# VHH binders against UPF0159 protein Ta1429, part 5

Target 1, 206 residues: UPF0159 protein Ta1429, of Thermoplasma acidophilum (q9hib2r271to476)
Amino acid sequence: EKVRLIKYSNEREEMQKVLALLMYPFAEDASGIISRIKAMELSEASAILERIRDLRKNRRMKVGRPFEAVNYVFEVTTNYGAFRDLQRHRFLSIVRKPLTVSYGFDVPPIIAKMPDLSEEYAEAMKDAERVYRIIKERYGAWIAQYAVPFAYRYPVVFTTNLAEATYFIELRSTPQAHFDLRDIAIRMYNEIKSVHPSLAGIIKFV

## First folded at step 21 (VHH)

Design g2 (from f1 with D54E)
Fold by ESMFold2, look of step 21:
Structure g2 (fold): chain B 206 residues (1-206), chain A 122 residues (1-122)
Amino acid sequence: as target 1 above (206 residues)
Amino acid sequence: QVQLVESGGALVQPGGSLRLSCAASGFTFSSYTMRWYRQAPGKEREWVAGITGESGLTSYEDSVEGRFTISRDDARNTVYLQMNSLKPEDTAVYYCTKDYYKGTEIYVSDYWGQGTQVTVSS
């Protein structure tokens, strides 16, 4: 699965945390603002988030530090070349596996449109798989990974927050973004929206 | 054992309507976020629609918004997906899922049932 949401927290509780952090600098005491937010109807909380969304006029306007309080765990599987671009976004943490031939490989679209070259490409990938399996048998998976071309897929688990996810999604969902990253961004957005429909509204420029 | 059973899939004409159901047993339905996913041949499984537990908020993937409606009947432990204005691109096996709690954290289900096949001829 290219993008899996693994873990999240209850939306109402996350909205309460975000609102508390947004409102605290303007309150005389924390207990008063917390009590007000706790008593707040979900529709009222959602309306406040919508007003914050409306204030963002373009994707360069960040959503703000309070949205870092909302956390997600994702697993993303993409070719290793695209993974190297993904990791430059400096998500909170990455849990790694060795690169392997077990998840298959991607064929670049340009090559896929040329049948003879596509077959040669697939044969090269199968040759790399044979070398990988020989090295793995003799020296183990960590050494064998160096025989694996970057077209092979690589699953990673990472933690991110809503502020960072918003930045990534809005940056990479544009038509100019490389297809692999654009697809990941849109899928991450949909997974967040599916569990946090109110908070996902802050992701405006998708 | 928690079980989710999808049903209602059929062969329909473009522009037609279909209603899917997902019946649940072994848990209190009203406290869980329920979601529909679909998987067309050769494609990745994709989210379609969701409905949150306590608040009942609905959400939809952009391509189905306005055409599909998710709802729940907690008395019958069932979630529904009403699909209108069906297109050939909606052809897929449809799955429902629920999340689960581990303490205060919520995990997205890693388990899939058999699903129900929707085919929109063209």
Scores: ipSAE 0.656, ipTM 0.870, lowest interface PAE 1.2, mean pLDDT 86
Fold by OpenDDE, look of step 21:
Structure g2 (fold): chain B 206 residues (1-206), chain A 122 residues (1-122)
Amino acid sequence: as target 1 above (206 residues)
Amino acid sequence: QVQLVESGGALVQPGGSLRLSCAASGFTFSSYTMRWYRQAPGKEREWVAGITGESGLTSYEDSVEGRFTISRDDARNTVYLQMNSLKPEDTAVYYCTKDYYKGTEIYVSDYWGQGTQVTVSS
């Protein structure tokens, strides 16, 4: 699976958290906020979030700090080449394992359309795999990483929050984004939406 | 213990309708968010629709928005997917899933049914 949501929190509770933080600048004290949040109906909470969403007129209008309180854990599997672009997003707390040849590889579409070339490509990847294994045996997995081609799939896990996810998704879902990252962004959005239908509304520009 | 059984898949013509069912057992159904996924041949599994346990809020993937409706019957431990205005691109095996709740934290579950085949073709 290319994009997998691993962990999230209950949306109601997350909404309450976000709303509490949103209200803080206008409240007398934290206790008052808590009381209000407890008394608030979910429909009212959703309505407030919708209003906040509506205030965003373009993707350059960042969501506020309160949305950083909502956290997600994802596993994303891309080829190493695409990962190199993904890792540029420093707001993603990526946990990595050493590169390996264990997860297969992607064949570029232009190559995949040509049977002979596709076969040759596959053989080249197999050669790389052999080299990887030789190096790994002699020098360990860490050094063996040098033998892993960009095409090989590289699953990583990262943590992110809703604000950061919003930024990433809205940025990388654009037509200008590389198609690999665009696909990841859209899938991430869908996963968030699947579990947080109200909160996902803040991701407006997808 | 946990079991999910999808049904209702069939061959239909474009523009047709189907209603899928997912019968759940082995857990407190009403407490869980239920989601439908689908996987077409040669494609990645993709999320289709979801419905929350506590509030019954629904959400949909953009391509199915307005055409599909997810609902649940907690008394029968069943989640449904009403599919209208079906398109060839809706052809896939459809799966339902639940999540695992641990307090306020929720983990995506590995519990899947066997799926039900939906084929939309002229």
Scores: ipSAE 0.832, ipTM 0.938, lowest interface PAE 0.6, mean pLDDT 93
Fold by OpenDDE, last read:
Structure g2 (fold): chain B 206 residues (1-206), chain A 122 residues (1-122)
Amino acid sequence: as target 1 above (206 residues)
Amino acid sequence: QVQLVESGGALVQPGGSLRLSCAASGFTFSSYTMRWYRQAPGKEREWVAGITGESGLTSYEDSVEGRFTISRDDARNTVYLQMNSLKPEDTAVYYCTKDYYKGTEIYVSDYWGQGTQVTVSS
């Protein structure tokens, strides 16, 4: 699975947290917000989120600090080449493991359309796998990483928050984005939407 | 023990309709968000629809929005997926899933049923 949501929190709780933070600048103290939040109906909470969404006219209008309070843990599998682009997003707290040939590889679409080339490509990847295994046996997994082609799949886990995810998703879901990351972005959006249907509304430009 | 059993899959023509069911047992059904996924041959599993336990809010993947409807019957511990205006690209094995709740924290589990095959073909 390319994108797997690992951990999240209850949407109601998360919404309340976000709303509390949104209200804080207008409150005398933090404690005073608690009663208001508890008394608030979900419909009202959703309406506020919708209003915030509606105020965003483009992706450059950031959602703000309150949404950083909503956290997610993802496992994402891309080829190592795509991962290198993913890694540029420093706001993602990525936990890595050594590169390996254990998770298969992606075939570029242009090659996949040509059976003969696809076969040759696969053979090349198998050769790389053999080399990897030889190196791994002699020098260990850490050194063997150098033999792993970019096409090999590389699962990683990262933590992020809703604000960061919004930024990433809106940025990488565009037609200009590389298709690998676009796919990841859309899948991340769907996963968030699947568990946080109200909060996902803040991700407007997908 | 948690158990999910999907049913209702069939062969239908484009434009046809199907209603899938997922019968759940072994947990407090009404508390859980239920989701449908599908996996087409040679493709990655993808989210289709979800319905929350707490609020009953529904959400859909864009390609099925307006065509599919997810619903739940808590008394019967069943979640449904009404699929209308079916397309060939909807062909897949459809799975139902639930997550693991630990207080306010939720961990996505690997609880899947056996799946039900939906084939849309002329």
Scores: ipSAE 0.875, ipTM 0.951, lowest interface PAE 0.5, mean pLDDT 93
Fold by ESMFold2, fold request of step 22:
Structure g2 (fold): chain B 206 residues (1-206), chain A 122 residues (1-122)
Amino acid sequence: as target 1 above (206 residues)
Amino acid sequence: QVQLVESGGALVQPGGSLRLSCAASGFTFSSYTMRWYRQAPGKEREWVAGITGESGLTSYEDSVEGRFTISRDDARNTVYLQMNSLKPEDTAVYYCTKDYYKGTEIYVSDYWGQGTQVTVSS
């Protein structure tokens, strides 16, 4: 899959943590605010998050530090060219594998529009795969990875938080974003929404 | 381990309705976040709808919101996807998933079943 959500935490608990952190600066003491939030109905907690969403007038108004407390682990499988662009975003940690031909390759849209060039491109990718496999058998995967063109996909596992994910998603889901990054951003948004429907509401500018 | 079996896929006309089922089997049906995905030919698998464990909150991908409804029947150990106002673009194999708990952490399933084919054609 291009974007896989690997790990997350219970939304109710994450919402309570976020609300506690949002309210702490205005609280008389921490234990009092925590007990109040634990007693809060889910509908009330969701309404507070919706209000915070409404206060964001545009994507340049970042979500606050309390949303950094919500963490996710993702695996993204995309071509290496798109991954280099992804690296410009600060994610908490990244785990990489050696480059390989096992995940297939992408054809850039501009090449895909040209049938003869698209065929030549695919032939070049198949030639690179053949060379990779020869080198891997003789010298191992570490050396063979240097024969892998940027168009080949590979998986990267990383952690992020809701604040950083919101920034990335809102930046890269716009029509002006590079197609590969826009697709990744939309898929990440959908994965977060699927497990954290209330918290995903803070991701307003999708 | 819990096994998930999708069913209810069929050939339907545009504008029609269809109800998919995802039956769980195992020693104990525990509360999971459950999700429906679909995969059209030549396309990546994409999320369609979800229902959270404990809270039962539902969510939908934008293109199906208002047309599809996910629900859970705890008595039957089953999750449903009611699909209304079907369009040719909804043609796909539909899969359901469950997430798994490890302590306080929740992990997304990495395995996919056979799925159920939905075809919407005029």
Scores: ipSAE 0.641, ipTM 0.864, lowest interface PAE 1.2, mean pLDDT 84
Fold by OpenDDE, last read:
Structure g2 (fold): chain B 206 residues (1-206), chain A 122 residues (1-122)
Amino acid sequence: as target 1 above (206 residues)
Amino acid sequence: QVQLVESGGALVQPGGSLRLSCAASGFTFSSYTMRWYRQAPGKEREWVAGITGESGLTSYEDSVEGRFTISRDDARNTVYLQMNSLKPEDTAVYYCTKDYYKGTEIYVSDYWGQGTQVTVSS
């Protein structure tokens, strides 16, 4: 899978956390907020989130700090070229292994539609694989990374929060975004929505 | 042991309807969020619909919103996916899944059924 959600928390608990933090600036103390939130029906909680969502008129209106309290762990598999773009989002806490040729490679769409070039491309990737293996055998996996082309798939794991994810998803889901990252963004959105249907509503501009 | 068994897949014409079932066993069904995924040939597996355990809140992927309905019968330990207005692009193997719960922490697990084949073709 290109995008796998690995870990998340119970949505009710996460919603309560977010709402408590949202209400804090308007409350006299934290204890009173906690009691109120615990007594709140989920429908009411959801309604509040919807209202907050509705207040966002464009993606430049960032979701606030309270949403940073909701955390996710993802495994994302892109080609190394796309990863380099993903890596620019420094708010994603990425953990990665050395590059390898073990996960296959992507053929660019523009090449894939041309049989002759596709074959040539595949041969080039095979050549790179051979070189990688030679280097790996002689100098180890760390040095062998230099032989890995951008097209080879590169699974990584990263941690993020809902605010950061919102920013990333809304930014990279646009038509102007590179198609690889757009695909990742949309898949991330769906994964979040699949487990946090209420909270996912805050991601408005997808 | 956790078991998930999908059924109800068939060949239907565009515009047709199907109802998929996922029979679950080996865990306290009512406590778990259940989700449907699908995988078309040569494509990545994709999320279709979900229903929460605690609140019964439903959610859908955009392309199926308004056409598909996920529901659950806790007494029968079964999750359903009512699929209406089916399209050729809905052709896929459909899978049911649950996650692993550890307190408030939830881990995505590899609990999948064998899947059920849905084919939409004229």
Scores: ipSAE 0.872, ipTM 0.950, lowest interface PAE 0.5, mean pLDDT 93

Design g2 (from f1 with D54E)
Fold by ESMFold2, fold request of step 22:
Structure g2 (fold): chain B 206 residues (1-206), chain A 122 residues (1-122)
Amino acid sequence: as target 1 above (206 residues)
Amino acid sequence: QVQLVESGGALVQPGGSLRLSCAASGFTFSSYTMRWYRQAPGKEREWVAGITGESGLTSYEDSVEGRFTISRDDARNTVYLQMNSLKPEDTAVYYCTKDYYKGTEIYVSDYWGQGTQVTVSS
């Protein structure tokens, strides 16, 4: 799986936290705001979020810090090239596994179309795997990582929040983004939408 | 003990309709977000539709929105996927999943059953 959502929280509870943080600076009666939010029907909460979505006219208008209260854990399995671009998003926390040959490799589409190059590419990948396994046996997995070509996949686990996820998704889902990273962004969006349909509405520029 | 069984897959002509079922046992069905995924040959598994547990909010992948409808029947402990205006691109094995709670946090299932095959061709 290229993108897995691992962990999230109940949407109603997350919406209540976001709304409380959005409304708190403007409250005349703090206990009244808390009571209203706890009693609020999901449809009313969703309507408020939709209004906030409508006010965002472009992706440069940030969703705001209250959306940092909604958290997710994702696992992404991708080749090194796409991972390097993903890693540039320092607003995301990233925990990665060591590089290895165990998750297979990607064949670039241009190479896949050419049978002679495709065969040479696959043989080179197999040779790298053999070298990796020799080095791992003799010197350990940490040193063996140096033998892993860019094309090999590996999983990374990261935590993020809805504000950071919105920024990443809206930036990387544009047609101008590299295909692999755009695909990751769209899949993350779909996973969030599948479990947080109301909150996902804030991710407008997909 | 928890079991999800997909059924209803068939061969259907383009433009046709089909209803998939996911029968669940061993848990309170109304408390869980239920989702349909599909996997076409040679492709990654991808999300199709979801329905949240308590509120019954539905959501859909863009390519199926307006054509597919997810629904839930608590009396039968079953989630359905009504598929209309079927296209050859909808050909895939379809899977249902549920998430599970650990305290206040919700984890996405690692389990994938056998699924049900949908084939759309002339």
Scores: ipSAE 0.661, ipTM 0.877, lowest interface PAE 1.2, mean pLDDT 85
Fold by ESMFold2, last read:
Structure g2 (fold): chain B 206 residues (1-206), chain A 122 residues (1-122)
Amino acid sequence: as target 1 above (206 residues)
Amino acid sequence: QVQLVESGGALVQPGGSLRLSCAASGFTFSSYTMRWYRQAPGKEREWVAGITGESGLTSYEDSVEGRFTISRDDARNTVYLQMNSLKPEDTAVYYCTKDYYKGTEIYVSDYWGQGTQVTVSS
């Protein structure tokens, strides 16, 4: 899979945590905040999040530090070119593997439209695979990775939080973003929405 | 032994309706987030709809929202996908999945069943 959500936490608990952090600067007593928030109906909590969403008029208005309290673990399998851009974002706990030929390769759209060039491209990728396997057998995977073209995919596991995920998704889901990063951003958004439907509402500019 | 079995896929004309089922055995549904995905020929699997274990909140991918409805029957350990106003682009194999709890953390399953084929053509 290109984007896989690996781990998340219960949405109600995460919403309560975010709301407590949002309300604390305006409260006289921390214990009173926790009690009030625990008693809050889910619909009321969702309405507060919706108002925060509505106050964001553009992508440059960040969601705020309380949303850093919501964490996710993702695995992204993408070509090395896209990964280099991905790693420039403020993600945490990035775990990498050596490059390999095992996950297939991407064909640029303009090449895919030209059958003869597409076949020539695929043949070149198969030649690189052959060289990789020879080097891997003789010298191991870490050395063999130098024979892997950038078009090949590999998995990366990382952690992120909802604040950074919102920033990344809203930045990279625009039509001007490179198609690989846009696809990753939209897929991350959909995975978050699938498990955190209320919190995902804060991701406004998709 | 945990099993998820998808069913209800069929050939249908554009504008038609289908109801997919995902029956579970070997575990109790009630606290688990359940999700539907679909995979068209030559494409990656894509999320379609989800229903949370907590609160039963539903969510949908943008292209199906308003046309598809996910629901669950915990007594029968079954999740459903009601698909209305079907379009040719809805043609795919449909899969259900569930997440796993480990303490307070929730892990997404990478197990996939055989799925059920939906074909929308005239």
Scores: ipSAE 0.645, ipTM 0.869, lowest interface PAE 1.2, mean pLDDT 85
Fold by OpenDDE, fold request of step 22:
Structure g2 (fold): chain B 206 residues (1-206), chain A 122 residues (1-122)
Amino acid sequence: as target 1 above (206 residues)
Amino acid sequence: QVQLVESGGALVQPGGSLRLSCAASGFTFSSYTMRWYRQAPGKEREWVAGITGESGLTSYEDSVEGRFTISRDDARNTVYLQMNSLKPEDTAVYYCTKDYYKGTEIYVSDYWGQGTQVTVSS
């Protein structure tokens, strides 16, 4: 899978945390907030989230610190070229392994449209694979990374929170974004939506 | 042992309807969020719809919103996907999945059924 959600928490629990943090500036103490949250119906919680969503008029309006309490772990597999762009997003706590040729490669769309060129491209990638294997055998996986073309797919794991994910998704889901990142952003959004249907509502501009 | 068995896939014409079923066993069904995924030839697997265990909230991928309906029957340990107004682009193998709950922590599991083939073609 290109984008895989690995870990998340129960939406009710996460909503409670978010709401507690949202209420804190207006509360006398934390204990009162806890009591209120425990007594709150899920429908009321959802309504509050919807109201917050409605307050966001554009993507420049950040969702705020309370939503940082909701955490996700993702595995994302994209070509190394796209990964280099993804890596520029400092909000991602990325854990990565050495580049390899084991996960396949992407063919640029312009090349994919031309059968002869696509075949030639594939052969070139195979040549790179051969070189990688030779280097790996002689010098190890770490050095062999230099032989891996940017087109080869590269799985990484990263942690993020809902606020950061919102920012990333809304930024990279635009038509102006590179296709690879846009695809990742949309898939991330869908994964979040699939497990947190209420909280995902805060991601408004997709 | 956890088992998921998808069924209901068929060949239908554009504009047609299908109802997929996912029969689950080996776990407390009502406690779990259930999701449908699909994988078309040459494409990545993509999320289609989800329904939460706790609240029964439903969610859909944008391209199927308004056309597909996910539902669950906890008494029968079955999740359904009603697909209306089917399009050729809906052609795919459809899979059902659940997650693994460990306290408040939830992990995406590798539990997939065999899938059911949906083909939309004139």
Scores: ipSAE 0.873, ipTM 0.952, lowest interface PAE 0.5, mean pLDDT 93
Fold by ESMFold2, last read:
Structure g2 (fold): chain B 206 residues (1-206), chain A 122 residues (1-122)
Amino acid sequence: as target 1 above (206 residues)
Amino acid sequence: QVQLVESGGALVQPGGSLRLSCAASGFTFSSYTMRWYRQAPGKEREWVAGITGESGLTSYEDSVEGRFTISRDDARNTVYLQMNSLKPEDTAVYYCTKDYYKGTEIYVSDYWGQGTQVTVSS
């Protein structure tokens, strides 16, 4: 899969954490906030989140730091070229495997439309695979990864939070974004929405 | 042993309706978020709909919202996907999934059953 959500937490509990952090600066004590939030109906909590969404008039108006309390683990499998662009975003942690030929490669659309260039591209990828396998057999996988072209895919696991995910998704889901990153952003949005339907509402500019 | 068995897929005309079922066994059904995904030929699997555990809150991918309805019957350990106003683009194998709990953390399933084929064509 191109984008996999690996781990999340219960939405009600995550909403309670966010609301507590939003309210804390304006409260006399934490006990009163905790009591109020525990008594809150899901519909009331959702309405507060919708109001916060409405106050954001454009994507440059960031969500607040309380949304950093909601965490996700994702695995993204994409070509190395797109991964380099993904790295420009400051995710909390990244765990990756060595580059390899095992996950296949992507063909850029402009090359795919030209049969002669497409064939030459595929031949270059086959040559790179052959070199990779020879080097791996003789010198090991770590050295062999230098023979892997940018078009090859590999999985990367990273953690992020809802605040950073909102920023990434809203920036990269626009038509101006590179196709690969736009697709990743939309898929991440859908995965968050699938498990956190109320919290996903904060992601407004998709 | 956890099992999810999808059924109800069929050949249907555009504009028609189908109800898919996902029968679950080997776990307490009511506490798990359940989701439907679909995979068209040559495409990646895509999320379609979800229903959260204890809250029962539903969500849908944009292209099916208003046409599809996910529901659960905890007494029968079954999740349903009611599919109305079907379009050729809905042609796919449909899969249900459940997530795994480890303490308070929830891990997304990497298990996929056989699925059920939905074909929308004249």
Scores: ipSAE 0.651, ipTM 0.874, lowest interface PAE 1.3, mean pLDDT 85
Fold by OpenDDE, fold request of step 22:
Structure g2 (fold): chain B 206 residues (1-206), chain A 122 residues (1-122)
Amino acid sequence: as target 1 above (206 residues)
Amino acid sequence: QVQLVESGGALVQPGGSLRLSCAASGFTFSSYTMRWYRQAPGKEREWVAGITGESGLTSYEDSVEGRFTISRDDARNTVYLQMNSLKPEDTAVYYCTKDYYKGTEIYVSDYWGQGTQVTVSS
């Protein structure tokens, strides 16, 4: 899968956490907040989130620190070229392995439409694969990375929080964003929505 | 042992309807969020719909919203996907999934059924 959610927490618990943090600046003490949260129905929690959503008029209005408490672990598989763009987002904590030829490669759409060129492209990638394997055998995986073309798929794992994810998704889902990152952003949004349907509502500008 | 069995897939014409079922066993069904995914040939698997265990809250991918309805029968340990106004782009193998729950922490698992083929074609 291009985007896979690996780890997340129960939405109710996460919502309670977020609400607690949201309420804290206005509360007399933490104990009162806890009592209120425990007594709060999920519908009420959702309503508060909706209100917060409504207050956001544009993507420049950040969702705030309380949403940083909600954490996700993703595995994302892009080609190495796209990855280089992804890694510029410093708010993502990326864990990665050495580049390899083991996961296949992407063919640019313009090339894919031309059978002859597509075949030639594939052959070139296979040649690169052969070179990679030779180098790997002689010098190891770390050195072999130099032989890996940008088109080869590169799965990585990163951790993020809901605030960071919101920022990334809203930024990269725009028409101005590169199509690879747009795809990743939209998929991330869907994954979050799939497990946190209420919290995902805070991601407004997709 | 956890088991998920999808059924209900068929060949239908555009505009048609299907109801998919996912029969679950080997776990406390009511406590789990259940999700439907689909995978078309040559495409990546994509999320379609979800229903939470605790609240029964439903969510949908944008392209299916308003056309598909996810529901669950906890007494029968079954999750359903009612698909209306089907389109050719809905053609895919549909899968049901659950995740691994460890307290409040949840790990995405590879618990998938065999899938059920939905083909929308004129």
Scores: ipSAE 0.859, ipTM 0.948, lowest interface PAE 0.5, mean pLDDT 92

